# Ledger of designs, part 1: miniprotein binders against Probable plastid-lipid-associated protein 11, chloroplastic (PAP11)

No score or structure here was measured in a lab: all are predicted.

Target 1, 187 residues: Probable plastid-lipid-associated protein 11, chloroplastic (PAP11), of Arabidopsis thaliana (Mouse-ear cress) (o81304)
Amino acid sequence: CSIFANPAQRAKRKLLELISEEDRGLRTQKDPKKRDEIVNAIESMTVIGRSSITTDDSLSATWRLLWTTEKEQLFIIEKAGLFGTTAGDVLQVIDVNKRILNNVITFPPDGVFFVRSDIDIASPQRVNFRFNSAVLRGKNWELPLPPFGKGWFENVYMDGEIRVAKDIRGDYLIVDRAPYNWTESFV
Below, numbering starts at 1 at the first letter of every chain, in headers, positions and changes, except where a header shows other numbers.
F, E and O are the ipSAE of ESMFold2-Fast, ESMFold2 and OpenDDE, as the mean of both directions, binder to target and target to binder. V2 is 0.75 times the mean of E and O plus 0.25 times the DockQ between their complexes.
[cut] stands for letters that were removed.
Atom coordinates printed by the task and the answers are left out, and those that the model quotes come from them; centres of patches stay.

## First folded at step 10 (miniprotein; from y1 with R48M)

Design z4
Fold by OpenDDE base, look of step 11:
Structure z4 (fold): chain B 187 residues (1-187), chain A 95 residues (1-95)
Amino acid sequence: as target 1 above (187 residues)
Amino acid sequence: SPETYLEQAKELLREAKELARQAVEEDRAGNYQEALLLYFQAIWKLFMALFELELALEQETDPSRREQLERLIKELEDKIREYMERAYQLEEKLS
């Protein structure tokens, strides 16, 4: 009767509940206890997803940030007010077939920061990426920025709703499938 | 280390100020689009510097050094706001 009857569903629910009030991870930065709880929940999800393939065509999507420990992204979100705006959705746009990954931070109504990357599927769960370019775009201007490295992330869990990933630096990412498809021409 | 972050931040601040200076010159010359881009380049460097300082602050335990970092953080934030204002003015000129 319950949609959370099996262990996987319960674990997922627990994780989502833990991150629901954490402002995408901003609050977690100041709460080590909460971070540990979330990480433990992620580890549970990792076990659940261990034998699954999380790099197939189902990975191709516009993924929206729910929670992360990545300091750079959190910093941008936190300090968006300095620019007279606020951070909107933070996205990972992945196309496995085209081998592209775009990391996007939106600043409504017109602002967007996005980083273009090439990707390679390294294993059933690992994606290698290399940054190619970055752009900061405003209403009527565009500022190119230099690329800044390479790495990998592992999608330790993925289903029709969310993806949980751990990267080369040990940071975690929890995303859901956005209700829209972002493209570089997206305004 | 905090010292490394601080030095990097100071260099970025210097570069940002130079870019802002160039922006002013372009503005005076009527090259508003170039001036605008220069300001945003400056702002980006300031923003990077700010991040470096925040990282330094997280690791710094000496009260005097923390105070210094906090002062610089405030300075950078003020400059970001200042340059943003100038950028907005330029955008108006371009519209």
Scores: ipSAE 0.737, ipTM 0.893, lowest interface PAE 0.6, mean pLDDT 92
Fold by ESMFold2, look of step 11:
Structure z4 (fold): chain B 187 residues (1-187), chain A 95 residues (1-95)
Amino acid sequence: as target 1 above (187 residues)
Amino acid sequence: SPETYLEQAKELLREAKELARQAVEEDRAGNYQEALLLYFQAIWKLFMALFELELALEQETDPSRREQLERLIKELEDKIREYMERAYQLEEKLS
């Protein structure tokens, strides 16, 4: 531990500590005070991240969910037991050069739900997206689902480890860079 | 509003009922791949309906309406488990 960590490192450490036992946000849904604490910590990261470009090639990665307020993702995570499984990693797979983004929820051992999107860089911190297809996949089958929605998100902070975003609905997302690359291959 | 979520849930449930009917028809005919996909389509519609009902419950203040929603949610969860069980049996037959 560094007792003299710079303000950015201290703010980042506090944010990560606040979300560490929140079950990716499931516990936060039931705790407005904790939510307010986390949002305040996000605002500190926003100030630190001002003027940074968060939409360059460094945005391309497999991002792994640490915490979110987005109700649909949290519902799927919470209710995965109905499918006889648990939700594994929840991912956002971005390739800026190819202008694609896949939202992915894994259901070990073989299941996955993913949404393919096109993206467009709207500003140094903002990404527009439009869903173009969705897939539910199991052991040896695939089911195409209707694509749904469009919007934008803004990366208010990004470094070599984490990314903090806010979207058009006012939802927050905190992710880290996964130590692997996710593929659509049935593996 | 709660009524908007209820309207969405009702349409999803109607669609799920028809998909389930078709799944059972294919299952009985021995068309297991077709049945499998239809079961998962029905399950997905039920799951979407479940989400809409949870949103309705979040906004509902009347105790009797809340109890009605909670019972319907439980019924849908049980139905999803039932169809999941059959879908996995079919998946095993096809592997």
Scores: ipSAE 0.794, ipTM 0.912, lowest interface PAE 0.7, mean pLDDT 90

## First folded at step 14 (miniprotein; from j1 with M48W)

Design k4
Fold by ESMFold2, look of step 15:
Structure k4 (fold): chain B 187 residues (1-187), chain A 95 residues (1-95)
Amino acid sequence: as target 1 above (187 residues)
Amino acid sequence: SPETYLEQAKELLREAKELARQAVEEDRAGNYQEALLKYFQAIFELFWALFELEEALEQETDPSRREQLERLIKELEDKIREYMERAYQLEEKLS
């Protein structure tokens, strides 16, 4: 009936409401009850997204961080003041056809830290990745950093607006499609 | 355990100390591009050492050890700010 929202849309709205005002996860770190509520909402999205193919060409996008539990990323966001700046958009830039993933943290006006990865589609919802290089870039300089690591993430829900993922470490990621495209050459 | 985080922090601090020594040496020699890059390498290592120390502090219960960790954390933050200030000065010289 047109007067009732479908269960999937209700679950999505609840998730997005729960992560609003959480400062991309910084506040959640200090609130175990809120974290549990968000994780339970993610489990509902997992059920809704079950058996969907989330690794097709629609995965190719510039994805912008809405919420995460990943401690290292949150530490960078929290401590950006030590660098005299703030953390701007935090991105995952994916191109399935080229098998590329860039993890990006911006530091306005000129700073960027990004990690280049190769990806491989492991299943309808799982992507394997391997870090191959990392770069810290400033106004007129660039510093290569050692790349280490590999793993996987699983897109448990994806639609035209958001993506919900869980990774090998048990961390969660919620992102939306950015209204722009990020590239390494964009300054 | 707190000791695991402390061991990781010690290695990062050793690397940061050597990089900072090299940065200052290049800076004094007028090799500003090399100095700038070494400062940022040191800052990178200090930042991740800071992460490990804060994880250790989170698990430490002894008041004396907590106080020692808090002092070291502040020292590292001050070092990061110091190197960031010099790095930005060098960035301006090279632009």
Scores: ipSAE 0.840, ipTM 0.933, lowest interface PAE 0.5, mean pLDDT 90
Fold by OpenDDE base, look of step 15:
Structure k4 (fold): chain B 187 residues (1-187), chain A 95 residues (1-95)
Amino acid sequence: as target 1 above (187 residues)
Amino acid sequence: SPETYLEQAKELLREAKELARQAVEEDRAGNYQEALLKYFQAIFELFWALFELEEALEQETDPSRREQLERLIKELEDKIREYMERAYQLEEKLS
């Protein structure tokens, strides 16, 4: 768009526009053409962010899911109705200094599923993670669940508003900075 | 293989049914918290089994095998809904 003088801004806005009506990626699963367009836009952002550090203190935040190809996440969102609810915000809560990553799926009003991970900064853009515990929590109960998995993701682009990541499985993640800070005690 | 997914899901279904049975016993004993947790454990197991079956179904082209998968998927979904209802009833008892 000519209204944006900065190519990076144009690329970012294009990406955001592409994902704006994709229901966090659910609709994209059924639209290979749209997926390709989004992935191409992500690749453009990757080029823009190639020389940037995306694992510094600015990574520490509560990140909210905008779009993903990760099947497990999408499945939970899609099937939330089985639980008599809908999926709320899906979050990645990162504290670089404490080396923690919490993946969170909320189920309003009180439900939450979260997985605790330890992280290690492997490069200026790569984060290694290892899941160490998981919890399903309701209004007045908590169920510990077995941990599962390890891997890495690369933040190929990050600014004051969004982060774009690619993981070890080849899945993509686009998140923004949530307007709140989630903690394990968060209600 | 589809057969492997089916077998795994059937096993998880058996385990979930056992957990649900135990939950009923706990409920009758007045141990509502334990009953609740057993139901949600069952639900969790069924849910991930459901995920695996859906993945298997996406890859299956044989009509007979697809039908088997679909039947089991429906059974799992029905059990999830059933156990969720029971769990919510227990949650109310604990409030």
Scores: ipSAE 0.773, ipTM 0.902, lowest interface PAE 0.6, mean pLDDT 92

## First folded at step 17 (miniprotein; from o2 with Y35H)

Design pa4
Fold by ESMFold2, look of step 17:
Parts: structure tokens; C-alpha cells; sequence
Structure pa4 (fold): chain B 187 residues (1-187), chain A 97 residues (1-97)
């Protein structure tokens, strides 16, 4: 039974409950009251995570999207049916030692769109990024596309299971550690 | 209105690019250059998709029922165009595999 969980674990479970059934944020963008409730829960996680270092080696992982407010990402997820597919896992693949981030959207069975970027640790919780290139890949072909954007995100809470972030645009991201590692190479 | 005009201006530029890419894709397709046609179709789809995004952003802010109706019609036209190009792109992908 989890009734003896510490306050941080209770706040974490409440956040995860709130974002469940929100379809990674698609339902939230149509429900301002739910969004406010989730943002309030994120503020609780921010307090819990204050003063922690969230940019150390443990940031290196394949992170899988649980919930976001980022409109472009949600638009891709929502409209994937136009491409005859669905949006599978949506990932951030981070390696702090190599200073790289790949933002990945999978389109089962063979499709993937990913954006390569460089990162730089700006503070104990802040990561600067700059997009270098983008690729759309299908079954037997690959298309380079123009990259876009630069900015920063701040990991306001991170543990062995999840990461909660906010970015320069005021968007939020909640991710968990995927049980697999994604790479761009066909190995 | 100024924010909506920005979305519409960006959508217009993306649509212009998509139109040229689609023209090139169809030319390559007719010439039997299927790999090049496939890539050009996906480039056009990419531009159409982001034009669609800009139009959806404009629609979110638009309150005039008449202008909303016009945006909704254009959005549907773009979605149909994306579906059309996707269908041909997948046919070409099958030919090339």
C-alpha cells in the first residue's frame, strides 16, 4: 500500500493521475480548467525539485512523452491520421556528455521524424538547445528538412522515472524514461 | 487581427512553396523519376502541413463567423490535398521497394 509515501511521492502520483487520459495533452488543450489544475500540480513539483541538479548524467536517456502543452507537437500527434498512420512514441533522446538532443516522433510501422540539436548546460536545471537539422524517414527513403528553433528548457523536477520541464515559450513537458534506447542509426 | 494576419501571411508563403514542390513532384512522376517524385511529394506535404498549422492557429483566434467559415473551408481543402499527395507518395514507395 502506498498510504505511507512521502509528500514528494504523493505530489508526483497526483500529477501523473491528472495527466492520465489527457491523450498526451490533446484533451487538455480543449479544457482550460484541467490545464490550470495540471499547471498547479507542476508548480508543486517545481517546489519539490528546487535546488536539485537535473542536468547531470541521469538526464541522459530516451525520454517518452506523457503530456505537453506544446502546440506544434500536439498538432503532429492530432493530425497523424492525414499521413495514414498514428503518432507512436514521441521522444527526447538526450546525451549530456555528447551534448546532443534528438526530438523524435515515431509513425508506426516505419516512419520517423526527428530533429537533431546541440545542447549546452546553462545552469543546474537549465539546458540551452539549438536545432541543427531535421529528417523525415520512411521505409526505404530519407528526406532532410529545414531545422527550426533554438531556446532553452528547464527541468524543474527529475527522478529515476519522470522529468517535468518548462521552456522559454512557457510550455510544459512531462516525460518518463522509456524502457528502450532510440538511435537514428539502423543497427 | 494583426496576429491572425501574421498566421495568414505565413500560411500563404508555405502554400506557395507547396504548390511549386507539388508541380515538380508531378513532373518527376510523369517522367518516371519515382524516387525524386516521392521526395518532392513529401516536401510538398511538409509545407502543406505547416500551412495547415498556421490556418488552425488563425481559426483559434478568429471570432467572425464568416471568416471562420472561410478558414474552415480552406483547412478542409488543404487536408484533402495532403491526403491526395500521401496516397500517391505511398504508391511510389511501393513501386520503389
Amino acid sequence: as target 1 above (187 residues)
Amino acid sequence: DPEIETYLEQAKELLREAKELARQAKEEDRAGNYHEALLKYFQAIYELFWALFELEEALEQETDPSLREQLERLIKELEDKIREYMERAYQLEEKLS
Scores: ipSAE 0.860, ipTM 0.941, lowest interface PAE 0.5, mean pLDDT 91
Fold by OpenDDE base, look of step 17:
Structure pa4 (fold): chain B 187 residues (1-187), chain A 97 residues (1-97)
Amino acid sequence: as target 1 above (187 residues)
Amino acid sequence: DPEIETYLEQAKELLREAKELARQAKEEDRAGNYHEALLKYFQAIYELFWALFELEEALEQETDPSLREQLERLIKELEDKIREYMERAYQLEEKLS
């Protein structure tokens, strides 16, 4: 039998296929039709995940960006060339037990920008966050930067592979579980 | 559009601040304080980068040709400064290696 035999598997496959060629969302910014298709697929996943808890210990992971509508993230990815590099993995590193969230943008080989946040589990699917500090790090230097913002996101779907989230601004985030664990001391 | 004018003024102010940081960085470099110089350049770059973001967002919405031209000129200036300061920062990074 097919690995995509049930509706949930098919919906997930469809979503992943839709975003696979969208360059983490950069291309989607210029394609409203594609955006609508992806959002519709996300809504399907939302229905599938409606009764699931997506804020338990399984949320603790290094999550890697697959696709987003968040303009600030996309801008960094798009303009990375100004820094003489390209954007590597974009990560959300979550530890539910320690109540921390780090948003990370890597700039290979040595560059990294990360923002530290505290989190609070507000419901079975909603996470509140508050930014505490930010750091820009290079090969042999580190620059502390002022924190900015607070809000929430809802993990509308999560499994052993991916997480789909919607935030307070109405932006969407699709991430997978990275094959590595990022830490502040991670090289 | 008053909102666009606000973005322009804010970006111009950030550019002035960034230029001052770069001036200070150059002085630190001359003094042999390479680490401090490097951090000042990156501080300037960071501020300019987010100013650039706001200007790009403004440009996407602006239809007045004169304002668009002003935005585009300032965007180019910011990008040029970012590249300039990045080059200087990387040179300093090498000195620290």
Scores: ipSAE 0.817, ipTM 0.919, lowest interface PAE 0.5, mean pLDDT 93
Fold by OpenDDE base, fold request of step 19:
Structure pa4 (fold): chain B 187 residues (1-187), chain A 97 residues (1-97)
Amino acid sequence: as target 1 above (187 residues)
Amino acid sequence: DPEIETYLEQAKELLREAKELARQAKEEDRAGNYHEALLKYFQAIYELFWALFELEEALEQETDPSLREQLERLIKELEDKIREYMERAYQLEEKLS
């Protein structure tokens, strides 16, 4: 039997294929048709994951951005050249038990911007968050910055490899489990 | 469009503030306070960067040629300042290493 024999596997593979060349969503911004295709694939995944719990301990991980429609994130990625670098991994670091979420954008080799948040599990799939603080860090310096905002996202699908989420603004997020664990002391 | 004009004015104000921060940073640098200078530059960069974001978003929605030109000019100015301040910040970072 094919490894793509079941609908869930096929849907997942299709989604991953669709986003594989979209540069984390930058290219999608200029391609409404592709966006629609990806969104449709996400909706398929949503149906697949509808009855699943996606806010349990398995949510605790360092999640790495594969694709998003979130404009602020995409802008940072797109304009990283202004900083004389490129955007590295973009991460969501979640600890469900400690009720924390860190959004992280790396700027190789030493730069990192991260935002600390508190989270609350609102439902089997919804996570509420509130930003607490933000930090820009370089090689030998750290700058605290004012955080802003609160909201929620719903993990409409999650497995051992990826998570698909939709947030309060209607943006979509597709992430995988990073092969490393990011911490504030991470080098 | 009053909304676009608001963005323009806000961005101009942030640019003024950023220039002031850069001035202060330069003074700190002259005084040998490299760490403080560096932080001020990055604060300026941060503010300019998000102003840039707003201007780019505004530009995407604007159809009036005159307003588009104004947006583009200001965008370029912000980008130039970001690059300038980044260069200065990196120089300071090296001094601290």
Scores: ipSAE 0.828, ipTM 0.922, lowest interface PAE 0.5, mean pLDDT 93
Fold by ESMFold2, fold request of step 19:
Structure pa4 (fold): chain B 187 residues (1-187), chain A 97 residues (1-97)
Amino acid sequence: as target 1 above (187 residues)
Amino acid sequence: DPEIETYLEQAKELLREAKELARQAKEEDRAGNYHEALLKYFQAIYELFWALFELEEALEQETDPSLREQLERLIKELEDKIREYMERAYQLEEKLS
C-alpha cells in the first residue's frame, strides 16, 4: 500500500482489482458495465506497454488465467461440474525458443484438456499461432482430437508478474506467471 | 433469426455425431472392449458438450417463450446424457486401471 506508486503501477493495480472477484470472467459475462471498466483499464495498460518488446525470452513461462472474455474457455469453466469435477488452473504454456504454445485446462485430480500450437513472432508484441493437435487426457488414457485454425494474439503489456493480451477475435486475456511449470508428462 | 438458426444447425450436426459415437460406445462396452468404449464415450461427451454450448447461445438470443421452453428441455436432456456417459466412462476407467 505505497502512496508513491507511479502511474503505471496504479493502472496495473486498478486492473487487477477490477478483475479480482470476476471468477476468471464468468461474472463479467453478466455485467456489461464491469466489462467496459475492465476494457478501459486494459487500454491504459496498452498505452503503458506501447513500444515494449513482449515477445522475447521472458514470454516463455507457464501462464495462469486470471481473467478472459473468451466464451469457449468460460463455458468449460462454468460447466465442469457436468464432468464430476471443477476446472482447475487454466494455462498458456509458452516456449519462444522451441516455438510452441500449449493451451491447457486442468480438471482435478487427473483430467486435462490441452491444445498444442506452433507459434512464430510476427512483431515486437504479436505472436502468430497455428493449432497442431488437441488431447483429452484422463487417469491412464489419452484421446486425440482434430485441430484446425490459426490466428494471432498481441501481448499489449507484460512484466515480471502479469501479461495482458488481445487476440484476432477481439477477446482479452489476463494471466500471471504460475509458481510451477506445467509439462505434458503423463506420469 | 439467422444467428439462432446457425446455432441450432451447428447443434444438430454435433448431436448427430454424438448419437453415433454413443451407439458405438455401447456396442464396444457390451462386447467387453472397454478401452474402445471409454474413448468413444468421451468422444460423444465432447460432441454433446459443444452442442450444449450452441444451444445455450441460441437460448440467450431466443425471446419466444415456447421456443425457449423447448431449448431448456433439450439442454436438460443433453446435460443428463453427459452425466450418464461420464458415469459409465469413469467405471470403464476403473476397470482398465
Scores: ipSAE 0.849, ipTM 0.940, lowest interface PAE 0.5, mean pLDDT 91
Fold by OpenDDE base, fold request of step 19:
Structure pa4 (fold): chain B 187 residues (1-187), chain A 97 residues (1-97)
Amino acid sequence: as target 1 above (187 residues)
Amino acid sequence: DPEIETYLEQAKELLREAKELARQAKEEDRAGNYHEALLKYFQAIYELFWALFELEEALEQETDPSLREQLERLIKELEDKIREYMERAYQLEEKLS
């Protein structure tokens, strides 16, 4: 018997397999067919997660980017070489109780860009967010930057391993639970 | 395309602002104010980087050869300035270490 006899497990595995070689979405930008396949797999996961609550305490975590269509994030990853480095982990750090969302892009060994947001749980699956500040940080310096606006995303599926989300612009996000907890004081 | 012209003008303005920040950064460096100089360079880099993003997006949609050439030239100039300012910023970062 397959260990993935459950339809939800099969759908999840298919999605993970589809994105595994897509370099967090960079390769997908040049492959419309692959994008369609991934989006179809996301829709399958959406159906599976339709009746689930994906905004409870289990949403509080350091989420690590596996795949996205969001152009700004992909651009940063793609152009990190301009900064004399590569993009490390891209994170979405959520604390539901404190109503905080931090979007984080790391640039090893010392660089980090993060955007602070306040969040509001709008429904069992929708999170509203408002950017309020941003910071670019290096080895021994920190530069405050202007905020970027507001929006929402819907977590269409979430389990102990991954979260699948769709945002206000129609972009998709697939993340897993990072093996560490990022904080603003994280070094 | 008026939209592309708008992006070009905006990017050129940001480039002018970035160059002014870089000039100020050089003055701060000469004065020994390395921290302030470093922050000014990174401010310039940040502004140029997002201008670069908009130009790249515009280029993907543009089919007019003349406009494409203008976009490509400006993209190259922005990238060159980002690299230049990054080098200066890292030198300053070392001075602060």
Scores: ipSAE 0.828, ipTM 0.922, lowest interface PAE 0.5, mean pLDDT 93
Fold by ESMFold2, fold request of step 19:
Structure pa4 (fold): chain B 187 residues (1-187), chain A 97 residues (1-97)
Amino acid sequence: as target 1 above (187 residues)
Amino acid sequence: DPEIETYLEQAKELLREAKELARQAKEEDRAGNYHEALLKYFQAIYELFWALFELEEALEQETDPSLREQLERLIKELEDKIREYMERAYQLEEKLS
């Protein structure tokens, strides 16, 4: 137990503890004081991560949602029972070399909603994206939906385990690396 | 409140789209075009779901108890409609196996 333990590691553990029982952000929506505490912890991670490059090949991964403020994702998670199912893993699947991003929400056992974007690296920490398609997939069918929108996100902190991001809307995202690779292909 | 009015107008447009999609789904369903009916039902559900989102956003900002009660009733009605269309969509999914 070193009294001089790494301050960056302590800040990271504090952030992860703060979000650990927030139901990916659903409970945070009803607790402004908790939200402020988490945002303050994110700012500490931003300081730790400033000047780092967070858009290199290590960004390519299947990222799994730990916590977010993004209301649309949280609404889908909250209301999945209306579809007779639950919201499984919520993912960001990024491939920097292929310049693609998929935002994915799974609905066990067969359901998936995913939005594909093209991306480009705008700066050492910022990624621009533009939505190009959306698909709702069920057991034996797919429904393409019109894509729209564009924006950016900045990875204010990233290491071998987690990524912390802020986007153009002022929403926050905290993800870890999933132990599997998700692909868009219908098997 | 202009922000509440914006949510309500967005919900109204989504509901209009959902009603037309549901009408088309029922027409395809009656014609035995089950794959098209299935897709139209899910399109309608998608529009209803986002209308529900807009109504929930309006409810978060509304402070008048009477208006809040009206929004809660409408939200309940939309949830029931989503469940109804989901039930038929799953029945069609089974038929297409």
Scores: ipSAE 0.852, ipTM 0.937, lowest interface PAE 0.5, mean pLDDT 90

